VHH binders against Phycocyanobilin:ferredoxin oxidoreductase (pcyA). Designs and how they scored, part 10

Target 1, 241 residues: Phycocyanobilin:ferredoxin oxidoreductase (pcyA), of Prochlorococcus marinus (a3pcf5)
Amino acid sequence: MLSESLTKTKLTDPLILDLLQNIRKHRSMLEDLKSIKIDPNLTNIISNEIGRELYIENEFHKAKGFRKLHIEVAEFSKNLRILHCVFFPDPKFDIPIFGMDLVKINDIVSAAIVDLSPASQNQALKYEKLLSGVDKSSFTSLREIPKWGRIFSNNVFFASLRNKSEKNDFCSVVDQYLSILIKLSKKAKPEFNEEIIQERIDFQKNYCAQQMKNEKTSMVLLKYFDEKWVNNYIKTVLFDF
Key: E = the ipSAE of ESMFold2; O = the ipSAE of OpenDDE; V2 = 0.75 times the mean of E and O plus 0.25 times the DockQ between their complexes.

## First folded at step 4 (VHH)

Design t0 (from b7 with Y33A I58T; framework vhh_8cml_1)
Fold by ESMFold2-Fast, scan of step 4:
Structure t0 (fold): chain B 241 residues (1-241), chain A 120 residues (1-120)
Amino acid sequence: as target 1 above (241 residues)
Amino acid sequence: EVQLVESGGGLVQPGGSLRLSCAASGFTFSDYAMGWFRQAPGQEREFVALISSSGSTTDYSDSAKGRFTISRDNAKNTVYLQMNSLKPEDTGVYFCARDYDFWSGYFDYWGQGTQVTVSS
């Protein structure tokens, strides 16, 4: 199943395929997993125009404990490749927001980020202890979190990956964070206190609002699409709340 | 609308100095790495210097190391190239460029260039 899912991906980049395999493996362990339909004209795009080649593919699912499980794979002009993944919890459950991005250009990974971001004040301290055990000592180019990134946990991983060993180690970090997420999701029970649920909704709204301050996403898309399409894509596909 | 406008070029004697400026507009300047490239007549564009979005990290070509300094002022949306101990082989059109991300090698916007001539 995992093999079949991987063969449907247009991209052949080994690092992206390895990460995609790990993400889909962990996603498959979620209870009541089902696909969600979003407008295909907004979510799955291909162009073979010379000098303006692009491919964007999105996968949307939901599951018990999660309102939206999103994976995006994109390639622009055959050289810029992006893997984006955000698993948004159902606010009724005490589950953090899983997020990861990988940006690869000319075999250089300029950005590799993964986090279990807090979806409430109490999660920041609780989940920090679970993530603090992940070894970061093998990475040579750790990066400072951008100003918009105050939404991330104290254990957010952010780096540029310089060699094959670091790319392999990043796959291990992602696998560890996803393993923790899945364990937390299986233990989580539904909450019925409206004030607690509202806090979690507000955290996800703030997460989306802060992520939309990352101008790099819109600037890449604006080279290929008009402003209306780009705004619809970012607010509907990537950071909806 | 992204704009990069270079200035500060000119004619200088060998051993002299010039400071190039690149004024940026139409994007959040502080989120992007910025670079300088040059092109001599009949040659390909070559890398000169790169500076990270925060200004904390810089990189230089071998020919620029020890002589050129790249810097930026995020409050003024400007990147600079201080060129010292100039040599005739430094002659060329100098271009400011925006890197999508530091060390990505993806330069998505370029200025028009400013001419630097080092001659006796």
Scores: ipSAE 0.164, ipTM 0.577, lowest interface PAE 4.9, mean pLDDT 87

Design t1 (from t0 with T28R; framework vhh_8cml_1)
Fold by ESMFold2-Fast, scan of step 4:
Structure t1 (fold): chain B 241 residues (1-241), chain A 120 residues (1-120)
Amino acid sequence: as target 1 above (241 residues)
Amino acid sequence: EVQLVESGGGLVQPGGSLRLSCAASGFRFSDYAMGWFRQAPGQEREFVALISSSGSTTDYSDSAKGRFTISRDNAKNTVYLQMNSLKPEDTGVYFCARDYDFWSGYFDYWGQGTQVTVSS
């Protein structure tokens, strides 16, 4: 019998389940982990309408060093599947923003992205050497970062995954980035300088503002929901800054 | 609102040429791969050509290779299909379509089509 946390999803896609289990395992290593309650009517949606089936499920937590730990799993019309994860640090701590997205259409992963994005000027160079050890040589379809993606580190991973080997290798990349994040979080000490804290707040605001320029998220949701609902979901659930 | 509007179809004799255009609006055109498909009466819709968001990579059906060229102008939000050495078998309605993400093969928006007739 598996624990509730390992079985609590409607999606049965093996890649998404493997990634979700890995993310939840690393999250469980954080200190003072506790659930955040968000309105289920906004965050957990199921429809079985033929030809317009959808499933959206969100998990929210916070922990020492993190203001918001967010996981989203979604399926649209039984063929488009999304796993979205952002761990937003508490600005009092010198911790980068962890972000990961997977977009799978039938058997093709069109987008697989993972990064430890800088939450200050100093972080960009500090984390470069830690992330440079991650092996990316097995991937054949690396993707160019969009213009709005200047928020990402120099070591952002972005690719399309076309075969089973690359899907397995991506799980390893995500595991390595999460392992680094957890180690950084355990060593981080609270900051008391208001100017340094404000810089980190501004970086997270910019991260959210730039992420909202990715129109692919809003365009898929607009096929199922009105513009007011979509704008509220993006600004309240996904990128709340 | 996403709109794709095809133009440039018509009647042409075998061996002739046509240039189809698809004007896009309502999205960031330069972020999407664009494709051309066609459908003859009583037949399934078939793939013709695909072009990457930057225009640097193209794919063609076997029937289109060497005769058709797909291109795009991101400043004008337009994708083109230059069709040379046209054959009666090329007759059909030609549709412009947007690839949802990076050659996924999932086309989420379609134009209404433009008729191409190749006949003597």
Scores: ipSAE 0.370, ipTM 0.693, lowest interface PAE 2.7, mean pLDDT 88

Design t14 (from t0 with F102Y W103S S104Y; framework vhh_8cml_1)
Fold by ESMFold2-Fast, scan of step 4:
Structure t14 (fold): chain B 241 residues (1-241), chain A 120 residues (1-120)
Amino acid sequence: as target 1 above (241 residues)
Amino acid sequence: EVQLVESGGGLVQPGGSLRLSCAASGFTFSDYAMGWFRQAPGQEREFVALISSSGSTTDYSDSAKGRFTISRDNAKNTVYLQMNSLKPEDTGVYFCARDYDYSYGYFDYWGQGTQVTVSS
């Protein structure tokens, strides 16, 4: 059930499955939710080549208030697993950008990140109180936000997860951030002022430009694909705009 | 093009010291954790030390704890391994490696290595 394409997922990782189910639950609460049919031969890739096994699956949706709801699950050489999710708002609506990444290597979660990132100049202050109300005190291995990560809110969560309790707590943080996002999306009204819409477009362009400075995204793909394919994938599938 | 170039190896007496350097190029050095590994003749490559991207956290193998110090200079794109109280058992080729995401499990680029010989 993880795949809506002809390529079926073989991921059995319990944490990724729990997070994916939680994300899909919240996504199902959005108004006018519709799947976007993308050619599965371009965005859903599987190879069983010994020593170069890989699996990439992408899900695309749109909804009222969101131009693109994107989930990516990937497994490389059976030991590196990635769950990537970004919900991009429609610039006509005052809604933050939801982003979440989980990087798991064997049994270790080296990176778990979640944020409601500002999509306009005043959103960081406007939503600060709601985000600060989410308890993030139980984690022992917090990570420093990289320089390209100045796009994130003051309430961005970034950590390594070393035990079962922290993995469960991360699922709870993601759940709470998604609940806030859904609530904000239901209150949002369309904007018709072109200058306000342009500011929101510029924020999403900057978000994508800064995310593309994370070389880790391209480096793993470059082991399996040529540079032209990798650049196209990052700019058109992951961080378009 | 990602490159890691080690230097500073050599011949040293037991109890002596060496400082290894690894010069990195072709990527944003400050975004990656860096590690040192070693390989003795006829043995598998073993972990020695790891440093986070900011330099705020470090990890060591049991054999390295208390004797070796890993550090980095992000302005110079260089990671270092200061080795004190060297033993004959420390003899091997020392490799610099880039850690994909501070995990010990996915080192995606490796240097060619520098030879360290501790004469007994």
Scores: ipSAE 0.136, ipTM 0.543, lowest interface PAE 5.3, mean pLDDT 86

Design t15 (from t0 with Y100L; framework vhh_8cml_1)
Fold by ESMFold2-Fast, scan of step 4:
Structure t15 (fold): chain B 241 residues (1-241), chain A 120 residues (1-120)
Amino acid sequence: as target 1 above (241 residues)
Amino acid sequence: EVQLVESGGGLVQPGGSLRLSCAASGFTFSDYAMGWFRQAPGQEREFVALISSSGSTTDYSDSAKGRFTISRDNAKNTVYLQMNSLKPEDTGVYFCARDLDFWSGYFDYWGQGTQVTVSS
């Protein structure tokens, strides 16, 4: 329910709350779901300094088929809001990487992205067929994938959202991608071939390395934190593998 | 550190042309939309033009449409404003600005400005 989000965070943005509810609903369908605690000094930050207000709140879980289920919500200076979510599979399982970001600046969603990114070469073609059925024709402000974004599938969704209808449609796209992910996770069996497992590890390492090339994340954080803290946060909290 | 440095301003007669340049450093220029704003004496800053990160999409104020062209060279980390058919009302300090993310309208870094004066 929405009440849990309101209790844990200062964020009350309706779109972000709707997305959080949807993500948590799908996460609850995973087997052996267990919360993970990491250093609160790196993960749950709040400052009420006038003109430099911020909060960052992270949720970490693991589950059967997933090494790390991560949700981040953040607000900077009351005008920049971020929802970041990455579900990293356990490399023993044939499951794609679920990624979702929403960046809201003032009242504009400048970035809304969701993907089931391949965690191996064979997944790229396999998941393209599953994702091609999701209707994306209603969106008017589609964005070009950045140069670092070669990690994404051919069915990555990336857009700016300008009106309420597009915000509602984005929630539907996220719901559909999560539904596919959950179905794939329930069918996946553990792999014991070390070569196949190593390929999946390499794909996740490349995913994290490419995501760290998105300098917009570090530039926002560098306005509030020193370089050592920012580098540690990005490499150990957001993209650790 | 992010730096935006404007150049190319000056005095020009009505009907003349000027090309402004903005040299960017300290960030991956090709990942950001860039804009031009201007401010006349005693007035608030107003939007002039915006260009997407790739250069494929542009937007202009009504006063700039048909007279001004925004462009960029991502290899040189530079954004340009070609101003033609200049009018006295175009006089002001012209500022280069970085849009935080894709037409958000939130400009997080600004240059110091370059003066444009249109007078006979």
Scores: ipSAE 0.210, ipTM 0.621, lowest interface PAE 4.2, mean pLDDT 87

Design t16 (from t0 with S30E; framework vhh_8cml_1)
Fold by ESMFold2-Fast, scan of step 4:
Structure t16 (fold): chain B 241 residues (1-241), chain A 120 residues (1-120)
Amino acid sequence: as target 1 above (241 residues)
Amino acid sequence: EVQLVESGGGLVQPGGSLRLSCAASGFTFEDYAMGWFRQAPGQEREFVALISSSGSTTDYSDSAKGRFTISRDNAKNTVYLQMNSLKPEDTGVYFCARDYDFWSGYFDYWGQGTQVTVSS
């Protein structure tokens, strides 16, 4: 169930609000869910400066099986809207990394991506059958993964969304991936072998390092913030490991 | 810093050919779609051609289809526009542009342009 108040977000895009509701619904099913507080001056920013308007809101939680559950919503100059979500597992548990991004420029969804990315070598094979059951045939504008995206599973979904039907279908894909994640999290038991735990830590470090090769995040932020602030935001808020 | 530098423009007769190049630096070229635009005197800047980050997908304006070919060399950080069967209407300053995200239509960086003149 949605525990967070939607009235606290300044972002009103219907697709992003539908995705937020779905993500928060699945998050609410996790055991020992607890809010994490990070400096609000770094994580929740609003400016109404004409021609340089921006809104950034971050939510952080932890739960059994997850070290960090992160949602970011942002709007820049009233035309670029971003929903970013990464659920980082606790390395003691055999759970993949959930990642989702939506980039909307004016009325065009140029990027819609969702994946359960492997957090160990064995996860890629183990989870492939579960992810391959998600039907992606209704989408007309599938995109190829950039080279830094070798962190993603063979079943990563990446597309531009061209119409209302595809936007609705993307919500369904996200719902299915989250449902799989929640089921995996409920079955997972803590690991005590230090070598296995270390492998999972290394996979998350690599995930963060590869994600930071996506220049698009820093390029947008550098239009509004200085380089020191941008580097601190990316390494502390988005891709900390 | 992000930089796009066009070259290859010039004066040609109708029916002639030119190859434009755009050298990119200061960003990971292989991660961005690239486009060509042109602007004739007293006109708005208009779309000519677009190429995806990998080079696998291209798009053209109706006036460019069948005459112009966009291509890229990711190893050289360069995008090209081969222009054949040039017409006087093709006269203008040709700009290389970086698409912020593939097929978004949001171009966030532009070169200085290279002049193409097709004599009547």
Scores: ipSAE 0.200, ipTM 0.590, lowest interface PAE 4.5, mean pLDDT 87

Design t3 (from t0 with W103E; framework vhh_8cml_1; at its last look DockQ between E and O 0.01; V2 from the best seeds 0.00; counts 0 for: pae E 15.7 > 2, placed apart)
Fold by ESMFold2, look of step 5:
Structure t3 (fold): chain B 241 residues (1-241), chain A 120 residues (1-120)
Amino acid sequence: as target 1 above (241 residues)
Amino acid sequence: EVQLVESGGGLVQPGGSLRLSCAASGFTFSDYAMGWFRQAPGQEREFVALISSSGSTTDYSDSAKGRFTISRDNAKNTVYLQMNSLKPEDTGVYFCARDYDFESGYFDYWGQGTQVTVSS
């Protein structure tokens, strides 16, 4: 629907399209997949102001085990392209948070990030070896994560991508992280202990709170929108927990 | 308030060298990766170089690799760009930028820029 509009009319970046195809493929494997309806003025946002053009498209779904499956594609001033994807688990299920971000400035991928971030106590122990087994040896420009507000797994991947081979390899890393997420989601059982569920809620609240402190998309958006609009966008679209 | 202030730009002949500095304030500098970008007249801003928060890893555009060196001094809250073997196509305004947010990797604060002109 909205994603089809992106691919038909505006989004032609081969790497972003390949990542979207892989993300949507894995999303389609989830049980009870349903679209989430939100304010249509927040799902497809276009400004045609010359020299300050922008385009943002959002997809929201939920599924068994997942309270929110979010994909955001954005282009700012024809030279900054962002693909943002976060799959938030239902706290009743012991599933990590999937996070993936791609930032392109002109033709350069300055940041490529993917992780399965823990959403419960000791959760990372369940999948750490699976993530570490993903081959990342071909990347030449690994980047350090910020130390403040550490919310990520020990296997968070963060790099700049220099060439076509590294771009293809990043797609493979994302595919493998998503495959691991799907396996974890299929094995997860509903939790009924309210203390455990609350712990998972607190992990996700912390993830969102740290992301809001570090949310850099809002600073880009303030070039185009007033603060009230940007705060509403962040609250309803990006981090609503 | 976060501030990034570039200096060290100027006029230089082809083949010459310049060292750009970017003084940072208003944040814990050692927690952030930093980058340099440039913009020629009538063109888009383009990536030049990036350095990790500790300084242990660096990244360069194809045009900068082998000629430019990014470095940082966390005790002085300063990031540098040593530019050697300068060419006319290196002419432009050079911007220091803070790269933050593991999830998005976009640059959230920018300096006002320093002019570099390579001509006779």
Scores: ipSAE 0.000, ipTM 0.165, lowest interface PAE 15.7, mean pLDDT 83
Fold by OpenDDE, look of step 5:
Formats: sequence, structure tokens, C-alpha cells
Structure t3 (fold): chain B 241 residues (1-241), chain A 120 residues (1-120)
Amino acid sequence: as target 1 above (241 residues)
Amino acid sequence: EVQLVESGGGLVQPGGSLRLSCAASGFTFSDYAMGWFRQAPGQEREFVALISSSGSTTDYSDSAKGRFTISRDNAKNTVYLQMNSLKPEDTGVYFCARDYDFESGYFDYWGQGTQVTVSS
């Protein structure tokens, strides 16, 4: 059920709203959750230019064990809708990277991806069984992971969604992945070994670097913004470390 | 100062009912969505229910759906959780929470909780 708060936004897509609500609920479960103040010009971006209407809404938070919790909702030309979410762990903590993306073109979910990506060597082994236990058998249109996707866990989910049932199932998958993340975050203790911390930093840097190889993001943004702005947005807002 | 105080918890038999209350103070109650969470022993805190500022919209966890009802009285600055058909699995501390920034879906204040025990 859609909350009234969602009516205050330009967002109208029921699937995205549902996912967003779920993500926010789980986010609220994190300890020491706080808003991060960023440049207002990068928080809400709106254009009402006829034929090139767009809005981008960004939410930024931090929490215990997480350096950056980012949720982006975007709509371009009233036909392309994106929900992008990345939870970056504090490298002092043994927590994976949560990533979720939904791309909807008109009424078609072209891309739905969710993962707990490892942020250190062999980290994925710790929660592999938990992720593998999530039922994903109902999806009929699985997608191949791109070459830069080596950053993902063995249990990364990536598919097109074909119908309402699959959309609902995807929401369930995302919910379960988030639940696992929360459990992991609660168990994690701060690390003081510099080598371990540096490894984790390197993994996150690599994660960001590989994600930036996704040309689709830049292609969409370049239709509406200049290259300088797009590069800055990608490097500083979407994938910074 | 924002305060949330839960009450109404207790011991009930399976199949029984409880009504929890959360009294809010220190803010304009009617401007904020409110939620209920619970934490079972040895488990993580989990979402139970959410209600919009006006009370017109509600959301439930799968476990709560069909059995629990969240409501509110803005004149009394109180949010309620009617729990029916209680099961042993419902045992835990129940927390009231305020949705940050009116209805953002981000909860920023929590009560101290009230104990609910379902046992034969």
C-alpha cells in the first residue's frame, strides 16, 4: 500500500513506490541513521522543458557501518523511470555493498538487479548460503551480467520482469536481500587493522570504477546534461570513493 | 522533546488479542506517519505496521496482515495496534516509531517498547 508521503513526490510508478517504501523501511532499521547534507543542486533536479521533462530525487544518509546510503529516483521524458540504490559500507566494518537498480521503460521493467556485493576478499562466502536460499525460480527472463559485473556476488539477481507476479516476486527478493544486509550489519564490529581496512577501501573503489563502466547511465544523462555535469554527477554522487 | 510511550502489552494465550497504544508528545502528531515494530528474543527488530499522518493509508508486514490493525487518534496524539489471533511467534517487544520528515518512510524516533508475550 502506498503511503500518503509518496504523493508529495513526482513519483507515480507503483512498483518503484513499493520498492522505495520497502528500502526506506529497511534503512530505518539501521543504527545511528542520519541524513547527509549534500549540495541542494544535486539533491533534487527538475526540468520542465517540454519534451525533455525530467526529475531526479536523491536521498543520502549514513548509519553505523555505512558511509553512504544512496537512493535515487529519476524520471526522464515521462517514459524512462529509474530507481537506483547503493548502500556503501564503512570500510571499518565487514559489511557487503547493497545495490539495487530498476529501469522501467513505459510499462516494461527492462532491468531489475539486486545484490549484496562483496566488499572484501571472500566476504561473499559468509552470506552466500543466505542469498542462495532466496527463491528466485519464478523469473522467466534472466539477464546476463556484463563483463564489469565481476564485482557482484554469485547470487546477484538480474532480470527483466514480464508481469505483475514477477514484479511482486522481485519486491520479495529485494526485501530478503535487505533483511540479510541488516542482519550482517548488526553483527559487524569495527576493524582497526589498517591492511584489512585498506582492502575494503580498494574493493569499494573497484566497485565504483566498474559501475562507472556502465555506459547506459551516461547515455541517458547526456541527453539532458553536458558531459562535465554528467561526469561530475557519476563520480561524486553515484559512485564516489 | 519528542516522546513516544508504548502501553498495552502483556501475557496472552494463543488466539488471544491485545491492543497496544503509543502516546506521542513533543511534536505535531498529525503531521507524521507512525509505525509499529517488534523485536523477538534473539532476533532483529522488524517492521509490523505503518499508518499515514491522516490515517487514510496503512501498510503491514506479511506476518501482521489480516490479524493486526494499525489506527490512530490525532486528537489524542495516539497510535494503536490491534492484534488479533496472536501466535507464540508474535512474542517480543513492540516499539512505536515516528516517520521522519512527516511521511518520508524513515523512522527517527522510537519508544522504549512494550512487552508482548503469547504463551499457553
Scores: ipSAE 0.007, ipTM 0.308, lowest interface PAE 9.8, mean pLDDT 90
Fold by ESMFold2-Fast, scan of step 4:
Structure t3 (fold): chain B 241 residues (1-241), chain A 120 residues (1-120)
Amino acid sequence: as target 1 above (241 residues)
Amino acid sequence: EVQLVESGGGLVQPGGSLRLSCAASGFTFSDYAMGWFRQAPGQEREFVALISSSGSTTDYSDSAKGRFTISRDNAKNTVYLQMNSLKPEDTGVYFCARDYDFESGYFDYWGQGTQVTVSS
């Protein structure tokens, strides 16, 4: 059973709180930051049903250079916690897609991913020097990019985090990627060529289409919601292009 | 509809061998790590072996090391457990399980199990 009357933040995980603070700090540096209202039935969900407890909270904003700044925090059955963040650029601007996911199961971080993914063909090499300057040598459990993940840059970071120092180092990597994103966004100028804008739209559509091939997202939601609701959530809330 | 179906169990004498198979359906098998667990009568379920989604890394319990080999065929959606030098202590129901994400230890789907009995 869902209850809309309980929309309070229930997050207590220190790593997720540290990452949220870091993301929100960088987001606050954007020009013309404005919250976006979405239907609460899709975006803020709490259930206290025994053995099927869940908590999903979404934050949506837009800003100069970005059509959608999205943060999702979710907890399923008190053991699986997810922090999902995607900053989608406004296609008028030459800005990469910022993506970050953290999947924590009990005390294990099975997935920690962050990238500035190309939003146009010319971005694929343009930001490599900046991203390669981020030190990623301290991590012991690097993960192979999934087949659908060909959307990511050559500098995508993907790992399991095995100890406290790696969790802290991941926060540092996220901080550095966000710092690069903010600097790039402040230098970007609006584009008026319709063909260039359409290419950037197509890149974001492909990004969303490839991300939707990640079965792990739909599989966890299908344990709590019917297929129609899950499909609507993924296409409307998470990957809306 | 996620399904995991184990086969290959049976009765063997000490020192014998068995090959267990787990046929998976209803999901993209190649995206998931797979594990084998066992449960002896009146005991808790215990870990036996794990194989990564690509098959490049494996992990074993201390009791399985050197005797058991986990492998997979992603084209056939099947994970295997080759068990050699079987001991009476290996008797139990053997379960195939899907690891939700990258050796997280969160096994979200389980087969019904196959009985292995090691006795004369």
Scores: ipSAE 0.300, ipTM 0.645, lowest interface PAE 3.3, mean pLDDT 88
ESMFold2 (binder alone), look of step 5: mean pLDDT 86; pTM 0.860

